# Designs tried in a protein design chat: VHH binders against 8-oxo-dGDP phosphatase NUDT18 (nudt18). Part 4

Target 1, 325 residues: 8-oxo-dGDP phosphatase NUDT18 (nudt18), of Danio rerio (Zebrafish) (Brachydanio rerio) (q568q0)
Amino acid sequence: MDSQSSILEENLEKILRGEGLEFDSVAEQVDPVTLRKNVCYIVGAVIFNSKEEVLMVQEAKRECYGRWYLPAGRMEECESILEALQREVREEAGIDCQPITLLLVQEQGPRWVRFIFLAEETGGSLKTTAEADDESLQAHWWDRKSPLPLRAHDILSLIDAGLKYRRNPWFPVTQPVDFPCHVVCQRLFLTFISSRADADDRLWLLMSNNNTSHHPRLPIVVSFRTYISKAVSKLIEDCMPSSYISVHIRGILGVQHNGRIPGKTDGICFNTLVLLENTEEGAEIGSPPSLETDCYRWQEVTNQGLKAKIIERIKDGSVLPFQSL

## First folded at step 17 (VHH; from n1 with L105I)

Design n2
Fold by ESMFold2, fold request of step 18:
Structure n2 (fold): chain B 325 residues (1-325), chain A 128 residues (1-128)
Amino acid sequence: as target 1 above (325 residues)
Amino acid sequence: AVQLQASGGGFVQPGGSLRLSCAASGFTFSSYAMGWFRQAPGKEREFVSAISGSGGSTYYADSVKGRFTISRDNSKNTVYLQMNSLRAEDTATYYCAAGRLPDWISYYWDEEISYDYWGQGTQVTVSS
């Protein structure tokens, strides 16, 4: 195995473990995104006490006054995703917290992303009505059964996801990694699995040919005025227009952002696990789809340990969920 | 292709009324929240009113609450703004906008970044 192959395998392992990779410039010239101008990021927290009651805050804003919701709010300039989470929980609920894992990433168009965390209380005390301010009126542990006037019902499925993860985690702890990025983009872990009767599965990854470092690199797709999820489909239609394949975004292996770094750092890179499948199910397929561009190539994963890890994540669906509306 | 066409503007005396309309095409109208924003000469564009895709939720800027009423007719792909008790400070170009606002974005219904598509506007002039 040469130094290029060893570097690639190390980088794939880092991505798979959720450690990320420092974000490089993309070959395409794209304007950086700017918080509150063309992107907004929301953080939200699901926090349970020992009785499995969930932390709720009573809204102070005119239209939502008196209604209850999860601690949540917009990320501000010059902070990390985790700092935003901790700040919002402290401001709205009076509680210090430590994130356990991301539970869900949601998107709406190219401008809105919401990060939902499972977190645990580490200090502070519940905000009382005597401490009411513009951020919230008070905070309370909710037994999830008693009547409570909610701001919106979207949080019920988020609470359920947190409870499910707490009881039986189904993907590795996934935390944002503090690597700056100037655009909203995805690094694609784009896979194809081929099989034949009487043979072990073979795993293929799509690799980028546009690489100035002499190392094979995973493709990066930028979300230009479009849904993050649609950018994957567009790449596949451009690269493989004649193939009968279905695209399955399995989820997120990692999230990279660091707004604390001076400069154009309001972007986010998602490390996204994608599976391509033949639409002629049941047929033996010995090779990945034909590529109708020279921007990419298929690379077989021949390291048996690495192959097994990747296939396991795909088959078990053991990845951070991603929701596009 | 998405298109929003605002109309119904004009000259009106203080205390008068106007009804603006915005006809939409190129998207599933009932899936989109609709908003009205306005820009007075020399001022930044500001939020006026918004209505959810179903019509079940309405939102108003403090300066227009009680005087303006937003409504929609999903069978005609049209949103309306009924403006009553008009004042000189209501003079502006009024723009309609459309956006997908799930519950976690609908909290920010008064921000331009929440809306994807914009009309060219219609002029409202209130002069005594």
Scores: ipSAE 0.554, ipTM 0.785, lowest interface PAE 1.5, mean pLDDT 87
Fold by OpenDDE, fold request of step 18:
Structure n2 (fold): chain B 325 residues (1-325), chain A 128 residues (1-128)
Amino acid sequence: as target 1 above (325 residues)
Amino acid sequence: AVQLQASGGGFVQPGGSLRLSCAASGFTFSSYAMGWFRQAPGKEREFVSAISGSGGSTYYADSVKGRFTISRDNSKNTVYLQMNSLRAEDTATYYCAAGRLPDWISYYWDEEISYDYWGQGTQVTVSS
């Protein structure tokens, strides 16, 4: 087995496990993001007690004074995503928590990203009105039935997602991993499945052809002012005829973030699973779409075990949900 | 191309009134929250007021609450800022801004980063 193929397979397996890869060359031409200057990250927690009550906090902010929401807030400089979550939950609810898994990633362009976690209580005490401050007025366990004036109703779907995951985890535990990045970007695990009537499915991955790298690498797309989700579409449009290609973003395989150096490592890399489908009538489904550029190439996955694993992951949808708003 | 054109600025005596307008083009106006910010000489830009896409929610800085009123006409793609009881401290360049503030971002309506598009400033000077 060519040493290159082995390295690729290993890297693919790492990504599938939610592990990170080092950035080889972020296009030097992209300015780093700076937290709270040109990008904001929000963390939120869905925490249940033994009675399946949800931890809620009462807002102290004037515009939503007295309304209830999940513990949530903006990340600060020099903290990891997990540290931020724990800090916010402590500040707003008085509760110590342990993150279990990411439940949902939400984005509005490259400027706003929200990380929703399922977490569990490990200690602390509920914040009382006597402890009210600018962070929150108090915290309560909500039975999800009693009337509660909510700041916004978007939390209901988050709570439901948390319940669903607790009952039946549909994707592997996914936690942010400590890998530095300078920009908000996606490493694309971009796949095409070619089916032949009398043969096993063939699996293809889109790879970057970097003149400087002897090793095939997964494409990285950077979002400057566009939705992260649109970055994939743009890449496809740029590299292949798009008229008969359907792009399916399946979800997130991993989240890479460091955040230790303000203005330098405030970026996020999303390892994103994407499936391309050819919708052309009569198209020989035997090969991936033709590329119009030499910047990319299709690589067939010949390792049967790895192929099966990837296809299963695609079919099951066992990935972290990603939502563009 | 997205355009935000602010107008209505000028000179006014203390206690006077002005009405600012911002005409928008190049995007679906009703889908965007509109905001007003101002910057006085030597000071940082500060939030003044914002209104949701539907017009159902309005927000004001404490310093202008009760004196300023934000409104919008979606049929005209225009947002307005009625400024009454003007004070010397209201002297600033006023900027209109547009942003899609979904529910989870709307909490940060007073943050500049929440807005995607910015207009040119219009000068408001309150002086005796």
Scores: ipSAE 0.800, ipTM 0.898, lowest interface PAE 0.7, mean pLDDT 93

## First folded at step 20 (VHH; from n2 with S106A)

Design c3
Fold by ESMFold2, look of step 21:
Structure c3 (fold): chain B 325 residues (1-325), chain A 128 residues (1-128)
Amino acid sequence: as target 1 above (325 residues)
Amino acid sequence: AVQLQASGGGFVQPGGSLRLSCAASGFTFSSYAMGWFRQAPGKEREFVSAISGSGGSTYYADSVKGRFTISRDNSKNTVYLQMNSLRAEDTATYYCAAGRLPDWIAYYWDEEISYDYWGQGTQVTVSS
């Protein structure tokens, strides 16, 4: 069939499978982000033993001294996200680990992102007080019931998410992939579903009209000095200013990062699933919102297998959660 | 637009006191931690003090601990730095800063990257 249509469908399938796509361009001129100068990434681990006790580390630093937390720390230069995870767990807890899946991505603007993993122990031994250093005092398995002085209670919901996923996964295994990016950005899987009483739903996807490519591409939106989630809302305001639209970021299909070249590849690309809904009360709507720009167009997804996969990911809880504060 | 307006600087003799103020606008003040940093000529900017959004947690650099007190009045959108027992080494431009610090960022309360907004600064000079 059409070479452009075949390329688009393959790229959509890659994104849905979590394989990612190489990052090649942005619409505006923005300087690369630099780790520890204008962006910081934190990794954290939820690890259970066979008794469903959770791995905890005793903090060595500052006013948190002697309080307990999940193994967690900042990504260092030249690391992948997974390398940072494994290094932090080893340094703080003495445990070797392998990731099972991302559980949650949290953000505080484009400068701070935290990656929470469910992971499994593969070796090593719990750090003892004889091995205490500036990174941690010791590590223990916590039964999740006994009193333990916590550094902060934010980890309790993270531990619960890990238990929930172990028992009944609610989204496919999602791990970061090794693709370089120079900015903090989102590739938007931006969808609209039109419903008719007498027909199947129709699925529409926003596509970029890139002047430098004859292949259809998903839009990329860059975050600059604001919440990552805010960038998608600004795109909607610019493209569809006269429409009654609510924007629902469903979650993340994938995370792309590389980190190999400090100051050049320190960025992250999120492949973000977004649903637009019509806010007119009770009315059916048969077409996507009007676009007030030539930069984008709506593309109907007519391949039934692909449509079904995308709709499945849209439903609540079928994608990696993304949390903005 | 976000604005942080620092004031209260001036000249003071060693052993004296000053009170700095920083008035904030353009954001929900009680949701932001506030910090003070200082920079002497030819030196790097350094952390002085910080206070959580609620005012329940305060932090101090070792060099000012016991001499400086940070406080805030959320009804006036203002953070204060009471500086007592001033020394020549306290001479610097003092900057106020504001940042959203959830628990997982609050660990880094003394780092500049933790703060989103910065004031223009106010000069403090301690000399006889």
Scores: ipSAE 0.631, ipTM 0.819, lowest interface PAE 1.2, mean pLDDT 87
Fold by OpenDDE, look of step 21:
Structure c3 (fold): chain B 325 residues (1-325), chain A 128 residues (1-128)
Amino acid sequence: as target 1 above (325 residues)
Amino acid sequence: AVQLQASGGGFVQPGGSLRLSCAASGFTFSSYAMGWFRQAPGKEREFVSAISGSGGSTYYADSVKGRFTISRDNSKNTVYLQMNSLRAEDTATYYCAAGRLPDWIAYYWDEEISYDYWGQGTQVTVSS
């Protein structure tokens, strides 16, 4: 096996495990993102007690005074995503928590990203009205049945997702990994499956042909002014303009973020799993769509174990879900 | 192309009134929350008021509450800011802004980062 192929396979395995990869600096032409200036990150927690009650906080902000929401807030400078989560839950609810997994990533490209966690209580005490401050009025365990004036109803689906995951986890535990990133971007795990009636499925990955790297690399797309989904679509349109292709963003395999150096490492890299489907009638199912650029190439995954893992993840949808606004 | 054109600024005496208008084009107006911000010389830009896409929710800075009223006409793709009982402290360049504020972002309606598009400023001067 060519040393290059081995490295690629190892990197793919890392990504599939939710681990991070180092990547070369994004093209010099992209300005780094700065937290609270041109990007804002929010963390939120779905926390259940032994009675399957969900932790709620009462809002102190004037516009939504007295209404209830999940513990959630903006990340601050120089803190990790996990630190931010723990801080917010403590400040708003008086509760110490440990994250179990990311449940959902929401984005409004790229200005807003929200990380929703399933977490568990590890200590603390519920914030009371006597402890009311600008962060919150009080915290409460909500039975999800009793009437509660909510700030917004979007939390209901989040709570449901948390319950579902607890009952039957459908993707591996996914936690942010500590990797510096200058921009909000996606490393694309872009796949095409060729099915033959009498043969095993062939799996193809789109690879970047960047001359600067001695090693095959997954494509990276920067989402500075566009939604994550749009960035992927644009790449496909640019690479395969003559092809009838359906783009299926399956989800996120991993999240890379450091956040330790304001204005320099405030970026986020999403390892995104994408499936391409040829929708052309009569298209030969035997090969991936033709590329009209030399910037990318199709690489067949020949490692049977790796191929099986990737196909399984695609079919099962066992990836962290994301939502674009 | 997205365009936000603000108008209605001018010179007014303390206690006077002005009505600002912002005409929008290039996007689905009713799907965007509209906001007004202002910036005085030597000061940071500050939130003044916002209105949801439907017009069902309005927000005001404490400094303008009871004096200013935000409204919108989606048939005209226009947002308005009625400013009454104007004070010298209200002197600033006023900016119209548009943003998609889903529920989870709407909580931050007073933040500049919540808005995607900005118009040109219109000057409001309150002086005796």
Scores: ipSAE 0.687, ipTM 0.839, lowest interface PAE 0.9, mean pLDDT 92

## First folded at step 21 (VHH; from c4 with S106A)

Design d3
Fold by OpenDDE, last read:
Structure d3 (fold): chain B 325 residues (1-325), chain A 128 residues (1-128)
Amino acid sequence: as target 1 above (325 residues)
Amino acid sequence: QVQLQESGGGLVQAGGSLRLSCTTSGFTFSSYAMSWFRQAPGEEREFVGAISGSGGSTDYADSVKGRFTISRDNAKNTFYLQMNSLKTEDTAVYYCAAGRLPDWIAYYWDEEISYDYWGQGTQVTVSS
């Protein structure tokens, strides 16, 4: 096995496990993001008690004074995503928590990203009205049935997602991993499956063909003033303009973030699983779509175990959900 | 091309009134929250007020609450700031801003980063 193939397989395995890879190809042409200046990250927690009640906090902010929401807030400088979550839950609810998994990532362009966690209580006490401050008025366990004046109803789907995951975890535990990144970007695990009636499915992976790197690398796309999800579509359009291709962003395999150096490592790298499908009628799905550029190449995954694992992951949808708003 | 253009600024005496307008083009106006910010000389830009896309929700800075009123006309793609009981402290360049604010971002509509598009600003001077 060519040393290069082995390295690639190992890297793919890491990505599939939710682990990080070093960010080697910083598009030199993109300025680093700066937290709270040109990018904001929000963390939120879905926390259940033994009675399946949800931890809610009452808002102290004037605009939504007295309304209830999940513990949530903006990340601060020099903290990890997990630290931010724990801090916010403590500040707003008086509860110590341990994150279990990411439940959902939401984005609105490159400027806003929200990380929703399923977490568990590990200690603390519910914040009371006597402890009210600018962070919150109080915290309660909500039975999800009794009337509660909500700040916004968007939390209902988040709560449901948390409940569903607890009952039936449909993707592996996914936690942010400590890898520095300068920009908000996606490492694309971009796949194409070619099915032949009488043969095993073939799996193709799009690889960056950068002449400067002797090692096969997954493509990285940076979104500048556009939706992160649109960056993938743009890449496909640029590489395969003549092809009838449907782009399916399946979800996130991993989240890389450091955040320790303000203005330098405030970026996020999402390892994103993407499936391409040929929509052309009668097209022999024997090979991946032709590329109109030399910047990328298709690499067949020949390792049977790895192939099976990737295909299963695609079919099951066992990935962290990603939502563009 | 997205455009935001402020108008209605000028010189006014303390206690007087002024109405600012922000005319917009290049985007679906009703889908965007609109806001006014202002920047006085030597000071940082500050939030004045905002209104939701539907016009159903408004918010104001404490410094202008009760004196300023924000409104919008979606049919005209125009956003307004009625300023009453003006004070010398209200002297600033006033900026119009637009942003698509989902619920979880709308919570932060008093922040500059929440808005995608900005006008060039209009000068408001309140004399004693």
Scores: ipSAE 0.820, ipTM 0.908, lowest interface PAE 0.6, mean pLDDT 93
Fold by ESMFold2, last read:
Structure d3 (fold): chain B 325 residues (1-325), chain A 128 residues (1-128)
Amino acid sequence: as target 1 above (325 residues)
Amino acid sequence: QVQLQESGGGLVQAGGSLRLSCTTSGFTFSSYAMSWFRQAPGEEREFVGAISGSGGSTDYADSVKGRFTISRDNAKNTFYLQMNSLKTEDTAVYYCAAGRLPDWIAYYWDEEISYDYWGQGTQVTVSS
């Protein structure tokens, strides 16, 4: 049996399940990112009680004093993303929680990432005004209809996403996994689908060529000094400059982070599902774009079960959403 | 290329006033929150005040509240700090900063990490 092909398929299945792969090195020399110096990660929680009321906290900070928001805050040194979530909910609301799934990952510039979770209450008691401190004044369950002065309206769509997922999940449970990473980067499930009228679709993945590795690897794109979403576009410009290509980031299959060694493991690897489409008017859709470099090659996915899973994720949009700007 | 250039610094006696300007180019000014930070010799850089892209929201450090006023002129791509009732403690290099801050980052607009672009600074010296 071909060990290279079997290892690749096993790794693809792991990523599709939301599991991680150990992060090795990247091709270019980049410095590790450092929490609170050149990256900042925010966690936020959408938590409902049995009446579908949402957990809200009353802000203590002077600019938004007395206004209400979701439990949310910045990750601290030596924490995992899940530990940060549980700490913030406990500090601001007095509630213990268990994460159910990520609902959304947001980015702004090269420094800010926000992780929004659907979570469930598992204990504790709502913070009262007698317990007010610099973290928050109090916490309440909000029926989502009565008037409440909000810190910002961006949370309304997050609450709606939580309700939607609770009632009818549209992507598999996705949670961060414990793998260290020194940079903010993406491991790319970079796909092309070719179609013909009387046959099944063919699925192609972009693979990296790495003379120092015996096994095929998915491409890794580092986000140094640029948006995570723009880093994918730059890779496409570098390896397919003669092609008319539209890039569609479908979403995130998984998130890898560890955080245990400040300044060395503060990075994040996103396993990102990307669809490429030819936009040239007369282009044949039966083959992937031409590559103008030896750094990459197209690999057809011939395992029918694996192909079907990937195509469904792309076409159904059954992936964790990713939002930029 | 993005540029931020501070001006208006100088020497002033305690109780006096100064007006700092920050002229900007290379980005859509009205889309960016603007902030002043300052650094005294031997001290960490500290937040002075910030204003939203529209100019509708402002915030100030407690140490300057009531004495300093920030404003912006989006037609001129210019950001201002009016400093009144100056004290010797206000002696510092003053820096202009710009950042594009959605609501979930704007909560942290009193922190340096929120800002993408920085000026080179202008010296303000307040004598007794």
Scores: ipSAE 0.594, ipTM 0.803, lowest interface PAE 1.3, mean pLDDT 87
Fold by OpenDDE, fold request of step 23:
Structure d3 (fold): chain B 325 residues (1-325), chain A 128 residues (1-128)
Amino acid sequence: as target 1 above (325 residues)
Amino acid sequence: QVQLQESGGGLVQAGGSLRLSCTTSGFTFSSYAMSWFRQAPGEEREFVGAISGSGGSTDYADSVKGRFTISRDNAKNTFYLQMNSLKTEDTAVYYCAAGRLPDWIAYYWDEEISYDYWGQGTQVTVSS
């Protein structure tokens, strides 16, 4: 009992630090995703210079010819998320960059995922019109005030997020880590806090009861044709009386991706922090919601230091933002 | 249940015209971008054209630009493809597709993966 608890605590600490865990086989035999066939990943960069100007690129694509956008593009086969970002910025803007942190993850079902980074310039030269190609016409530092015909206005909130983070980082630096995954899925750091009168809060984690695994594991949910965010709701509905449970996806603790073997390791595993609240009147305040299945169990976190860290993280919202569109 | 049904296909002589319709149900039509794709025998499916949810933006493949016109009637949940000056090369099965495209995905609305729902297709044959 003591060794299993120790392993669990270690794994939880890793996840909280943005580190990865080995992907455990998902109970459901799901076919691997294939980049650019049944899943597309987009990378985008928010890059500021010393004058707080933002790096913009002019579109060469016919549909939005001459309009401006952030450096962004689709990932290619056999590259990491970071490599893709650096490649796109170089191709479109002529700039070498170093990613600082993920700023935002966006999804539209399992088919589209966009990774927005805050990055910094490390070298290169701005792409000029003389260097125009299919990737872009030119690059420019935008003062964010002068009129600029934008491809889309969605970049404005991204730029603001970058500025905000630079001024006051509200979550730890989060970068993709190299762990292979064959599907788009979430490892759920699913929590419940029970408050007691005149006592410290109790923290509970939902754990998978896999008869085959000797070690406690966090639940993994696969997004097939549904929004990643909905996968969590489905799990809760299957396990708990859903009418009285509020599900709060707080954000992402880590992103696991390999991408080195096309059609095999093109998946992504999001380590997702979730808070459950019981809204039932008269519910026992001291216990997590009852489970209707034996597939899962509640595990109390008894390590005081770890408990405090997790609760603080939940309360502060110091996690990578995740947006379902 | 989401449904997309194409109609209006058939046999036409080169230089002729056809109007395809796509009738939809089971989703909020005005919130979805609509597109036409086509697939000729032995060829890959290709983008024909698309229109935004509001109808304010349209795009066409180069091969059909100036000849084909896309429109939508949100009150009728119907999407249209007016095909003029038809060529033998336009012979294909034409598919209607629907996708909820945020701005950053709309950039790729010429890609099949951008769309969530598809019709069964309607045959268009242009004879010489």
Scores: ipSAE 0.815, ipTM 0.906, lowest interface PAE 0.6, mean pLDDT 93
Fold by OpenDDE, fold request of step 23:
Structure d3 (fold): chain B 325 residues (1-325), chain A 128 residues (1-128)
Amino acid sequence: as target 1 above (325 residues)
Amino acid sequence: QVQLQESGGGLVQAGGSLRLSCTTSGFTFSSYAMSWFRQAPGEEREFVGAISGSGGSTDYADSVKGRFTISRDNAKNTFYLQMNSLKTEDTAVYYCAAGRLPDWIAYYWDEEISYDYWGQGTQVTVSS
């Protein structure tokens, strides 16, 4: 086994487990993002008690005063995503919590990213009106049936997602991992499956072909003032004829963030699973789409176990959901 | 091409009134929240007020509340800021901004980062 192939396989395994990889230099010099300057991160928690009631907080903000929402807020400098979540839940609800898993990542361009967690109560006490402050007025366990004036109804789908996951987890536990990144970007697990009649499926990964790299690397795309999905599409358009290529972003395999150095490590790297499909009628399905550049190359995954694992993840959609808004 | 163009600025005496307009093109106006920001010399840009795409919700900075009124005419793709009882401290360049704000972002519509498009600004000078 070529040492390079072994390293690649190991890295792929790590990514599939939701682990992080060291961020490699992006080809283009991109300025680091700065939290609360040119990027904002929001954390939110779906927390259930033993009665399947949902932890809600009453808003103190003038615009939505008295309305109810999930505990949620903006990340602050020098905190991890998990720390931010715990802080917000404590501040707004008086509850100590432990994150279980990410449920959903939402983004609106590189400016706003929201991390929704399923979490569990570990301690604390519900915030009362006597403890009201700028963070919130009070907290309450909502039975999801009684009328409650909501700040917004978008939380309903989040709550449902939390319930669904608790009942039947459809993707592996995914938590942010501590890896520094200076930009908001995606490491692309970009796949193509070629099916042959009476043969096993072949799995191909798009790899960055940097002459300076001693080992194959997954492509990294930076989202500068664009949606994450658009960044992926752009890469595809740049490297292959795109007229008959369908790009399917399956979801997120992992989230890398450090946040410890303001203005330097405030970035996020999403390990994103993408499936390419050739929709050309009569196209030879036996090989991945031809590339128009030498910047990338197709690498076949020959490890049977790894191949099977990746294909399963693709087919099952057992990945963290991602939503662009 | 997205365009936002402010108009109606000028010189006015304290206690006077001005009406700013922001004319827009290149996007579905009714789908965007609109906001006014202002920047005084040597100061940071600050939120003045905003209105939702539907026009059903408005918010104002405390400094202008009761004096300024925001409105929109979706048929004309135009956004307005009626400024009454103007003060010298209202002197600034006023900017119109547009953003497609999902609910979870709309919560932060007083933040500059929430908006996608900006006008060039119009000068408002209030003399004593």
Scores: ipSAE 0.819, ipTM 0.908, lowest interface PAE 0.6, mean pLDDT 93

